# Ledger of designs, part 4: VHH binders against Iron-regulated protein A (irpA)

Target 1, 312 residues: Iron-regulated protein A (irpA), of Synechococcus elongatus (p12608)
Amino acid sequence: LITNQTIQGFVDQVVVPSYVSVAAGATQLEQALQTYQQAPTAANLEAARQAWRVARDRWEQTECFAFGPADSEGFDGAMDTWPIDRQGLKTAAAQPVEQREDSRKGFHAIEELLFAATEPTLSDRQHLVILATDLTKQAQGLVTRWQQASDQPAYRSVLLSAGSTDSAYPTLNAAGTEIVQGLVDSLSEVASEKIGGPLETQEPDRFESFVSRNTLSDLRNNWTGAWNVYRGQRSDGVAAGSLQQRLQQQHPVIAQQLDQQFATARQALWAIPEPIETNLASPRGKVAVLTAQTAIAAVSDTLERQVLPLVQ

## First folded at step 11 (VHH)

Design y05 (from x02 with S30T Q104H)
Fold by ESMFold2 at other seeds, fold request of step 14:
Structure y05 (fold): chain B 312 residues (1-312), chain A 119 residues (1-119)
Amino acid sequence: as target 1 above (312 residues)
Amino acid sequence: EVQLVESGGGLVQPGGSLRLSCAASGFTFTAYAMYWVRQAPGKGLEWVSEISGSGTSTKYPDSVKGRFTISRDNAKNTLYLQMNSLRPEDTAVYYCAKWRRYPHAFDYRGQGTLVTVSS
């Protein structure tokens, strides 16, 4: 099922452009926070908050391919650890950010300082710039690890060498397994943990981005990232050699089912009114959230039960 | 299906050494950082060591730094923990783990291996 074209498209049309987009968003967030620190007006605060949402949107589209450097070199942890250590974050302002535990930096540390109060304090504004500078450094580092060799090969090269005995992916199917497992893990996590956790506990603050009320956007971007990987590109259409195209050619019944399940999940996710964090308060809101949960789980289940065996 | 199987624990006197092993399967081992964590009786999990996917970067808390060495053999899909200068407070069940991405926490699945440091 998986070809060299599948892997090259995945890397060159989805993964690398997505990480480049994240780095650009992180840079814009850093600049907005620098401006806010220098001129702490309401307009500059709103601009910084919007820049965080943009960078967050871009990052959340990368969740289903957080293997390789994102995991093996700790970039995902440094950028996206949740829950944060709120007490440690308060006391860490003087600590060099490069030496901090992951629970005291990254998107959610920035979210806490930027959104939790009506206005960040002077100390918070100084701390925010430090955190955003580190976020930018991590995002740029992740791009570098995928695109440039150093003491280790560029991860693009690792994946594109799939099928060679020298690769971490000695067969094309090994790379395919990583790609499909990433889709399964991301979507099952959305259904079971990101939605399921708050529903089970009835605690709105267990939604990942409760502080900024950005959780629904996160979930919609998780879906978008998975959709991009499945279709092999970030724009409309079906990329040549993509997982979607290969399934359409070799297993058209599975492909038709999966296409419909993705569409149903999108419809359900976009039908939830913003913000998802308030939907635990009413039976109708809970039904909308449960409907989305079920639809996303169906995509993950089909990928795991019917697609994953085809790449093993 | 991710599987992690720990071995190498046992009874050792203070000042002694042990080497723990963890056999990993069901995933591309080199694509992931790996961890050792431990749980002393009646305590929560404590992070003990971290190693990058390539094996080139390692981290330790102060409680074990200089005494423990994490390593990996990517050709054998095996993680190791060399423990030297063992102390009674190192007594615990030791687990190898991956990092779970949401919520971020240790993803350990084995039975662990018991290390007992006593006279």
Scores: ipSAE 0.591, ipTM 0.839, lowest interface PAE 1.9, mean pLDDT 92
Fold by ESMFold2, look of step 13:
Structure y05 (fold): chain B 312 residues (1-312), chain A 119 residues (1-119)
Amino acid sequence: as target 1 above (312 residues)
Amino acid sequence: EVQLVESGGGLVQPGGSLRLSCAASGFTFTAYAMYWVRQAPGKGLEWVSEISGSGTSTKYPDSVKGRFTISRDNAKNTLYLQMNSLRPEDTAVYYCAKWRRYPHAFDYRGQGTLVTVSS
């Protein structure tokens, strides 16, 4: 099922462009926070908050391919650890950021200082710039690790050499397993943890981006990232050699089911009223959230039970 | 199916040494950082060490720094923990773990291996 074209499209049309987009968003967030620190107006605060949401959108589309450097070299932990240590975050302002635990930096540390109060303090504004500078460094580092060789090969090269007996992916199926497992893991975590946790406990503050009211956008971007990997590109259509195209050719019943399940999950996610954090209070809101949870779980289930065996 | 199988625990006197092993399967081992965590009787989970996918970067909490050494053999998909100068306070069940992406936490799946440090 998995070909060299499948892997190349995944890397060159989805993964690398997505990480480049994240780095650009992180840079824009850093610039907006620098401007806000220097001129702390309501307009500049709103611009910084919007820049965070844009960078967050881009980052959340990368969740289903956070293997390799994102995991093995700690970039995901540095950028996206949740929950954060709220108590320690305030006292961490004097600590060099590169020496901090992951729970005191990254997107959610920035979210806390930027959104939790009506107006960040002077100390918070200074701290926000430090955090955003580190976020930019991490995002750029992740791009570098995928695109450029150093004392380790570019991760692009690791995946494109799949099928060589000397590779970390000695068969095409090993690379295919990583790609499909990433889809399964991301979507099952959305259904069971990101939605399921708050829904089971009826605790809205267990939604990941509760502080900024950004969780529904996060979930929609998780879906979008998975959809892009499945199609093999970020633009509309179906990429040649993509997982979707290969399934359409070799296992058309599975492909038809999966295409429909992705569409149903999208419809259900986009039907949830903003913000998701307040929808647990009403019966209609709970039904919308439960419907989306079930639809996303169905995508993950089909990928795990019917697609994953085809690449193992 | 991801599997992590710990071994090498046992009874050892204070000041002694043990070497723990973790056999990993069902995933591309080198693509992931690996961890040792432990749980003493009646206590919560404690992080013990971390190693990068390549094996060249390691981290330890102060409680074990200088006494424990994490390593990995990527050709054999095996993680190790060399434990020296063992103390009664090191008594625990030791687990190897992956990083769980959401919520970010340790993902340990094996039965663990018991280390008992006692005279």
Scores: ipSAE 0.600, ipTM 0.836, lowest interface PAE 2.0, mean pLDDT 92
Fold by ESMFold2 at other seeds, fold request of step 14:
Structure y05 (fold): chain B 312 residues (1-312), chain A 119 residues (1-119)
Amino acid sequence: as target 1 above (312 residues)
Amino acid sequence: EVQLVESGGGLVQPGGSLRLSCAASGFTFTAYAMYWVRQAPGKGLEWVSEISGSGTSTKYPDSVKGRFTISRDNAKNTLYLQMNSLRPEDTAVYYCAKWRRYPHAFDYRGQGTLVTVSS
């Protein structure tokens, strides 16, 4: 099922462009926070908040391929750890960010300082620039690790060498397993934890981006990222050699089911009223959230039960 | 299917040493950072060490720094913890773990290996 074209498309059409997009978003967030620090107007605050949402959108589309450097070199932890240490964050401004625990930096540390109060304090504005500079460094580092060799090969090269005895992926199926498992894990996490946790506890602040009210966007971007991996590209259409195309050719019943399940999950996610955090208070809101949970779980279940065995 | 199997625990006197092993399978080992965590009787889970996928970066809490050494053999898909200068407070079940993205928590799934430090 998995070919060299499948792997190259995944890396070159989805993964690398996604990380480049994240780094660009992080850079723009850093610039907006520098501007806000220098001129703390309401307009500059709103621009910084919007820049955070844009960078967050881009990052959340990368959830289903957080293996390799994102995990093995700690980039995901540095950028996306939740929950944060709120008390430690308040006192950490003097601590070099390079020496901080992951719970005191990254997207959610920035979110706390930028959104929790009506206006960040002077100290917060200085701290936000420090955090955004580090976020940019991490995002750029992740791009570098995928595109450029150093004391380790570029991760692009690691995946493109799949099928070589010397590779971390000694068969094409080993690389295929990593790709499909990433889809399964991301979508299962969305259904069971990101949606399921708040539903079970009835605690709106269990939603990951509660502070900014950005959780629904996160979930929609998680779906979009998975959809892009499945299709083998970030633009409309179906990429040649993609998982979707290969399934359509070799296992058309599975492909038809999966295509429909992705579409149903999208419809359900986009039907949830903003912000998702208020939907636990009413029966109609709960039904919308439950419908999305069920639809996303169905995608993950089909991938795990029917697709994963085809690449193992 | 991810499997993590710990071994090497046992009874030792204070000041003694043990070497723990963790056999990993079902995933591309080098693509992931690995961790040792422990659970003492009646207490919660405590992080003990972390190693990057390549093995070039390691981290330890102050409670074990200088006494414990994490390492990995990527050719054998095996994680190790060398524990020296053991103290009674090191008594715990030790687990090897991966990192789970959400909730951000340790993903341990073996039975662990019991280390008992007593005279």
Scores: ipSAE 0.575, ipTM 0.835, lowest interface PAE 2.1, mean pLDDT 92
Fold by ESMFold2 at other seeds, look of step 13:
Structure y05 (fold): chain B 312 residues (1-312), chain A 119 residues (1-119)
Amino acid sequence: as target 1 above (312 residues)
Amino acid sequence: EVQLVESGGGLVQPGGSLRLSCAASGFTFTAYAMYWVRQAPGKGLEWVSEISGSGTSTKYPDSVKGRFTISRDNAKNTLYLQMNSLRPEDTAVYYCAKWRRYPHAFDYRGQGTLVTVSS
């Protein structure tokens, strides 16, 4: 099922452009926070909050390929650890960010200082710039690890050499397993943890981005990232050699099921009124959330039960 | 198809040592940080160590720092935990784990290996 074209498209059309987009978003957030620190107007606060949401959108589209450097070298931990250590964050302003535990930096540390109060304090504004500078450094570092060799090969090269006995992916199927497992794990986490956890406890503050009311956007971007990986590109259409195209050619019943399940999940997710955090208790909102949960789980289940065996 | 198989647990006196092993299969081992976690009877999971994919970075909570050493052999797809100066409070089922760092996430872990520290 998996070809060299499949892997190259995944890396060059989805993964690398996505991480470049994240780094650009982090840079824009850093700039917006510098502007807000220097001129703390309501307009600049709103611009910084919107820049956070844009960077977050881009980051959340990368969840289903958070293997390799993102995981093995701690970039995901440094950028996206949740929950944060709120007490430690309050006392950490003087602590150099490179010495901090992951629970005191990254997207959710910025989220806390930027959104939890009606308006950040002067100390918060100084701290936010420090956090955003580190986020930008981490996002740029992740791009570098995929595109540039150093004491380790560029991760692009690791994947593109799949099938070599010297690669971390000694067969094309090993690379295919990584791609499909990433889709399975991301979508199952959305259904069982990101939606399921708050539903089980009926506690809205267990939604990951409750503080900013951004959880529904996170979930929609998780879907978009998975959809892009499945199609092999970030633009409309279906990439040549993509998982979707290969399945259409070799297993058309599975491909038809997945195409419909992705569409149903999208429709259900976009039908949830914003913010998801206020929908948890209302009967109609709860039905919308449960419908989306079930639809997302169906995509993950089909990938796990019917596609994953084809690459193992 | 992710499989993690822990071994090396047993009964040991306070002050003793044990070395745990974890055989990994079904995924690209070097693409992931790996973890040891433990669960005392009737309690939740407690993180006890983390190691980067290359093995060059390790982390420990204060409760085990200086006594436990995590390591990995990427050629053998094997994770290790060297536990020294064992204490009764270290008694738990120990699991190796592969997961992304989120608290409500699905954990890939094995069946565990029991470590009992008693006189």
Scores: ipSAE 0.582, ipTM 0.820, lowest interface PAE 2.1, mean pLDDT 91

Design y05 (from x02 with S30T Q104H)
Fold by ESMFold2, look of step 12:
Parts: structure tokens; C-alpha cells; sequence
Structure y05 (fold): chain B 312 residues (1-312), chain A 119 residues (1-119)
């Protein structure tokens, strides 16, 4: 099922462009926070908040391929740890950011200082720039680790060498397993943890981005990232050699099922009234959330039970 | 299926040494950072060590720094913890773990290996 073209498309059409997009978003957020620090107007606050949402959107589309450097070198932890240590963050301004625990930096640390109060304090504005500078460094580092060799090979090269007996991926199926498992893990976490946790506890502040009311966007971007991986590109259409195309050719019943399940999950996610955090208060909103949860779980279940065995 | 199998625990006197092993299978080992965590009787889970996928970066809490050494053999898919200068406070079940992406927490799956430090 998995070919060299499948892996190359995944890396070159989805993963690398996605991480480049994240780094650009982080840079724009850093610039917006620098501007806000220097001129703390309501307009500049709103621009910084919007820049955070844009960078967050881009990051959340990378969730299903957080293996390799994102995990093995700690970039995901540095950028996206949740829950954060809210109390420790308040006192952390004196601590060099590169020495901090992951729970005191990254997207959610920035979210806390930028959104929790009506207006960040002068100290918060200074701290936000420090955090955003580190976020940009981490995002650029992740791009570098995929694209450029140093004391370790570029991770692009690690994946494109799949099938070599001395590779981290000694067969094409080993690389395929990593790709499919990433889809399974991301979508199952959305259904069972990101939606299921807050819903089970009936605690809206257990939604990941409760502070900014950005959780629904996060979930929609998780879906989009998985969809891009499945079809092998970030633009509309289906890439040659993609997982979707290979399944259409070799297992058309599974492909039809997945195509329908992705579409049903999208429809359900986009039908949730914003913000998702208030949907726990109404029966109609709760039904919309449960419908989306079920639809997303169905995609993950099909990938795990029917696709994953095909690459093992 | 991800499998993590710990071994090497036992009864050791204070000041002694032990070497723990963790055999990993079912995933691309080098693509992931690995961890040792421990749970003392009646206590919560405590992070003990972290090693990057390549093995070139390691981290330790102050309680074990200088006494414990994490390492990995990527050719054998095996993680190690060398524990020296053991103290009664190190008594715990030790687990090999991956990092779970959401919510961020240790993902341990083995039965662990018991280390008892006592006279």
C-alpha cells in the first residue's frame, strides 16, 4: 500500500510546508507582541490575539505527525504542553525561558498571559515577548530538523530512506505504520480526550483552549491536518501516491468508507455552535458536540482496525 | 502494539547499584524520547530521567542527578537506567515510558520493575 511516492508526498507536500507555516505564524505572533509591548493599544492587543489564533491554527494542523523531532527532541513539549502551571508562570518571568519546565512556556503559556485578563499588565507584555521569541525559535528549529542535516540527518532523509535495512524505517510499511498511527492517535485523542474529557466531567475549563475560547478551532484544525495527511496535500484534491489514492486503488471499499467518515466528521465539527465551551450549557449544543465526537471516533476506528493492519 | 518490558530490579543495600533495562517494541524507537518514572508506595508518579531519541540529550531531577544515568541502545531497541549510590528513598516500582501528547503525561505500559533499597 505504501510507496516511495506516498512517503515523499507526505513529507514534501504536507509535513514540511506545515512546519514552515507554523514558523511563519510564530514569527508574526512575535512581531505583533513586540508591537503591543511598545504601543499597548486596544487595537494592538486584538492584533496580537489574532496572531496567536493564526499561529495556533497552523500548529494544530501538525498534531497527527508529532513523531520524530517533534517528540524525540522535545519540540512538541516546549511548544504545546497543556495543562500549564498557571501559578508558576506568574512568577517565572525571572527564569530564563530555555531553563523552564515545558508547563511554563509555549502556546498555552502565551494564551494565559494574553487572554486571561481583559488587558495584560506591563510585566505580562514583557513576558509575552520572551515567550513568543522562544516559540519562534522552537518552530524554526523544528523546520531545520526536518530540512537540514547537521550532527543528525534531516528527518526528511530519514523517512525518504525507508526500505533501507539500516534505516529507522527498514521497510516502506514501517514508515506507513508511523503515518497511519499518527492519524489514529490524533483523531482518537480528539474524540476521547479533547472532547470526551470536558464532556464527561462537565467542566468547560477542561477544554484545552478554554482561556481564549479557541478549542473549536483547535479541533477543526486537527481534522484538517488529518485530512491533509490522508489525501497527501494541503490544497484541494487528492495527491498522486497519497494514502487516499493508494486505498482507492487497492481497497476501494475502505477508501469509500474513510472518505465518507471524514466528510461526516467535518460536517459535525463545523455544525458545533461557537464557542464549544458554552455548549455544555445547552442540550442542543451538547448533542452537536456528541455527534462530532462520535464521527471523529469513527474515522480513527476505521484507520486503526482496517488500514493499520494493511501496513504492518 | 506498543510494548515496554522492564527488568533489572531487586533488593539492594543503601549505597549499592542496579541497572534497569526496558525492551521496546511495536514502534520506531528512535523517533521518540524515552523516560524512566517511578512510583514509591503510597505516592504519585515521579519523573526520574529523560533521553532524546538519538540519545545525545539527557535530563534528570535534582533528586537523582549525578547518581542515575539514562542511556539507550537504538540498535537493540533497549533503554537503560544505571542507578548508583542508592538510597532508601529510591525504593519504588520503576517504569519505562513514552510521552503522551494529550493531555501531556507519561505513557507507561509495562508492569514495572521493583527496586527495594533496604538494609
Amino acid sequence: as target 1 above (312 residues)
Amino acid sequence: EVQLVESGGGLVQPGGSLRLSCAASGFTFTAYAMYWVRQAPGKGLEWVSEISGSGTSTKYPDSVKGRFTISRDNAKNTLYLQMNSLRPEDTAVYYCAKWRRYPHAFDYRGQGTLVTVSS
Scores: ipSAE 0.632, ipTM 0.851, lowest interface PAE 1.7, mean pLDDT 92
Fold by ESMFold2 at other seeds, look of step 12:
Structure y05 (fold): chain B 312 residues (1-312), chain A 119 residues (1-119)
Amino acid sequence: as target 1 above (312 residues)
Amino acid sequence: EVQLVESGGGLVQPGGSLRLSCAASGFTFTAYAMYWVRQAPGKGLEWVSEISGSGTSTKYPDSVKGRFTISRDNAKNTLYLQMNSLRPEDTAVYYCAKWRRYPHAFDYRGQGTLVTVSS
């Protein structure tokens, strides 16, 4: 099922452009926070908050390929650890950011300082720039690790050499397993943890981006990222050699089911009223959230039970 | 299916040494950082060490720095923990783990291997 074209498209049309997009968003967030620190107006605060949402959107589209450098070199932990250590974050301002625990930096540390109060203090504004500079460094580091060789090969090269006995992916199916497992894990996590956890505990403040009220956007971007991987590109259409196209050719019943399940999940996610954090308060909101949870789980279940065996 | 199988635990005197192993299968081992965690009886899970996918970067909490060494053999899909100068407070079940990014937590799946440090 998995070909060299499948892997090349995944890397060159989805993964690398997504990480480049994240790095650009992180850079824009850093610049907005520098401007806000220098001139702390309401307009500059709103611009910084919007820049955080843009960078967050881009990052959340990468959830289903957080293997390789994102995991093996700790970039995901440095950028996206949740929950954060709120008390430790308050005392960490003097601590060099590169020496901090992951729970005191990254997207959610920035979120806390930027959104939790009506406006950040002077100390918070100084701290935000430090955190955003580190976020930019991590995002750029991810791009570098995928595109450039150093004392380790570019991860692009690791995946494109799949099938070589010297590769981390000694068969095409090993690379295919990584790609499909990433989809399964991301969507299962959305259904069971990101939605299911808060719903089970009935605690809206357990939604991941409760502080900024950004959780629904996170979930929609998780879907978008998975959709991009499945179709082999970030633009409309179906990429040649993509997982979707290969399934259409070799297992058309599975492909038809997945296509419908992705569409149903999108419809359910986009039907949830903003913000998701308040939808636990009404029966209609609860039904919308449960409908989305079920639809996302169905995509993950089909990938795990029907597609994953095809690459193993 | 991801499998992590720990071994090498046992009873050892204070000041002694022990080497733990973890055999990994069902995933591309080098694509992931790996961890040792431990759980003393009646206590929560405690992080013990971390190693990058390539093996070139390692981290330890102060409680074990200088005494424990994490390593990996990527050709054999095996993770190791060399434990020296063992103390009674090191008594625990030791697990190897992957990282789960949401919520922040260790993803351990084996039965673990019991290390008992007692005179």
Scores: ipSAE 0.626, ipTM 0.847, lowest interface PAE 1.8, mean pLDDT 92
Fold by ESMFold2, fold request of step 14:
Structure y05 (fold): chain B 312 residues (1-312), chain A 119 residues (1-119)
Amino acid sequence: as target 1 above (312 residues)
Amino acid sequence: EVQLVESGGGLVQPGGSLRLSCAASGFTFTAYAMYWVRQAPGKGLEWVSEISGSGTSTKYPDSVKGRFTISRDNAKNTLYLQMNSLRPEDTAVYYCAKWRRYPHAFDYRGQGTLVTVSS
């Protein structure tokens, strides 16, 4: 099922462009926060908040390929740890960001200072620039780790060397397993934890981006990221050699099921009224959230039960 | 299926040493950072050490820094914890863990291995 074209498309059409896009978003957020610090107007605050949402959107599309450097070198932890340590964040302003626990930096630390109050304080604005500079450094570092060799090969090269007995992926199927497992893990996490946790506890503040009311956007971007990996590209259509195309050719019943399940999950996610955090309060809102949960779980279940065995 | 199997625990006097092992399977071991965590009786989980996928970067809390050494053998999919100068407060069940992406927390899957430090 998995070919060299499959792996190259995944890396070159989805992963690397996605990380480059994240780094660009982080840079724009850093610039918006610098401008806000220098001139703390309502317009500049809104621009900074919007820049955070844009950077967050891009980052959330990378969830299903958070293996390799994102995990093994700690970039995901540094950028996206949640829950944060709110008390420790308040006292951490004097602590060098390089020495901080992951719970005191990254997207959600920025979210807390930028969105929790009507307006950040002078101290918050100074702290936000420090956090955004670190986020940009981490996002650029992740791009560098994928694209450039140093004392470790570029991770692009690691994945494109699949089939060599010397690589982390000694067969094409080993790389295929990583790709499919990433889809399974991301979508299962969305269904069971990101949606399931708040539903089970009935606590709206268990939605990941409760502070900014951005959780529904996070979930929609998780779906988009998984869809892009499946179809092998970030634009409309189906990439040649993609997992989707290979399944359509070799296992058309599974492909038809997955295509429909992805579509059903999209429809359910986009039908949830914004913000998702208020939907636990009513039977109708809860039904919309449950419907999306079930639809996302179905995609993950089919990938795990029917596709994963094909690459193992 | 991801599996993590810990071993090497036992009863040790204060000041003694132990080496824990964790056999990992079901995932590309080198693509992931690995962790040791522990749970003392009646307490929550405590992070004990972290090692990068390549094995070149390690981190420790102050409570064990200088006494514990995490390492990995990527050819054998095995994680290790060398524990020296053991103290009674090191008594716990020790788990090998991956990082869980959401909520960010330790993902431990094994039965753990009991370390008891007692005179």
Scores: ipSAE 0.526, ipTM 0.813, lowest interface PAE 2.4, mean pLDDT 92
Fold by ESMFold2 at other seeds, fold request of step 14:
Structure y05 (fold): chain B 312 residues (1-312), chain A 119 residues (1-119)
Amino acid sequence: as target 1 above (312 residues)
Amino acid sequence: EVQLVESGGGLVQPGGSLRLSCAASGFTFTAYAMYWVRQAPGKGLEWVSEISGSGTSTKYPDSVKGRFTISRDNAKNTLYLQMNSLRPEDTAVYYCAKWRRYPHAFDYRGQGTLVTVSS
């Protein structure tokens, strides 16, 4: 099922452009926070908050390929650890950010300082710039690790060498397993943890981006990222050699089921009223959230039970 | 399916040494950072070391820094923990782990290996 074209398209049409987009978003967030720190107007605060949401959107589309450098070199932890250490974050301004625990930096540390109060304090504004500069550094570092060789090969090259005897991916199926497992893990996490946790506990602050009320956008972007990987591109259509196209050619019944399940999950996710965090308080809100949970789980289940065996 | 199998625990006197091993399978080992965590009797889980996928970067909490050394052999898909100058407070079940992205937590799957430091 998995070809060299499948792997090349995944890397060059989805992964690398997505990480480049994240780095651009992080840079724009850093610039917005610098502007806000220099001129702390309501308009500049709102611009910084929107820049955070844009950068967050882009990052959340990368969730299903958080293997390799994102994991092995700690970029995901540095950028996306949740929960944060709220008390430690308040005292951390004196610590060099490079030496901080992951729970005191990244998207959710920025979220706390930027959104938790009606407006950040002077100290918060100074701290936000430090945090955003580090976020930009991490996002750019992740791009570099995928695109540029140094004392280690570019991760693009690691994946494109799949099938070589000394590769991290000694067969094409090993690379295919990583790609499909990434989809399974991301979507099952959305269903069972990101949605399921708050539903089970009935605690709205268990939603990951409760502080900014951004959780629904996160979930929609998780779906979009998975959809892009499945289609093999970030634009409309189906990429040549993509997982979707290969399934359509070799296993059309599975492909039809999966296409329908992705569409049903999208419909359910976009039917949830903003913000998701208030939907635990009403029966209709709970039904909308449960419907989306079930639809996302169905995509993950089909990938795990029917697609994953084809690449193992 | 991800499998992590720990071994090498035992009973040692204070000041002694042990070397723990973790056999990994079911995933591309070098694509992931690896961790050792421990759970002392009646206590919660404590992180004790981290190693990058390439093996070139390691981290330790102050409680074990200078006494414990994490390493990995990527050709054998094996993680190690060399524990020196052991103290009674190091008594725990030790687990090797991956990182779980949500909620951010250690993903340990083996039975662990018991280390008892007692005279």
Scores: ipSAE 0.603, ipTM 0.846, lowest interface PAE 1.9, mean pLDDT 92

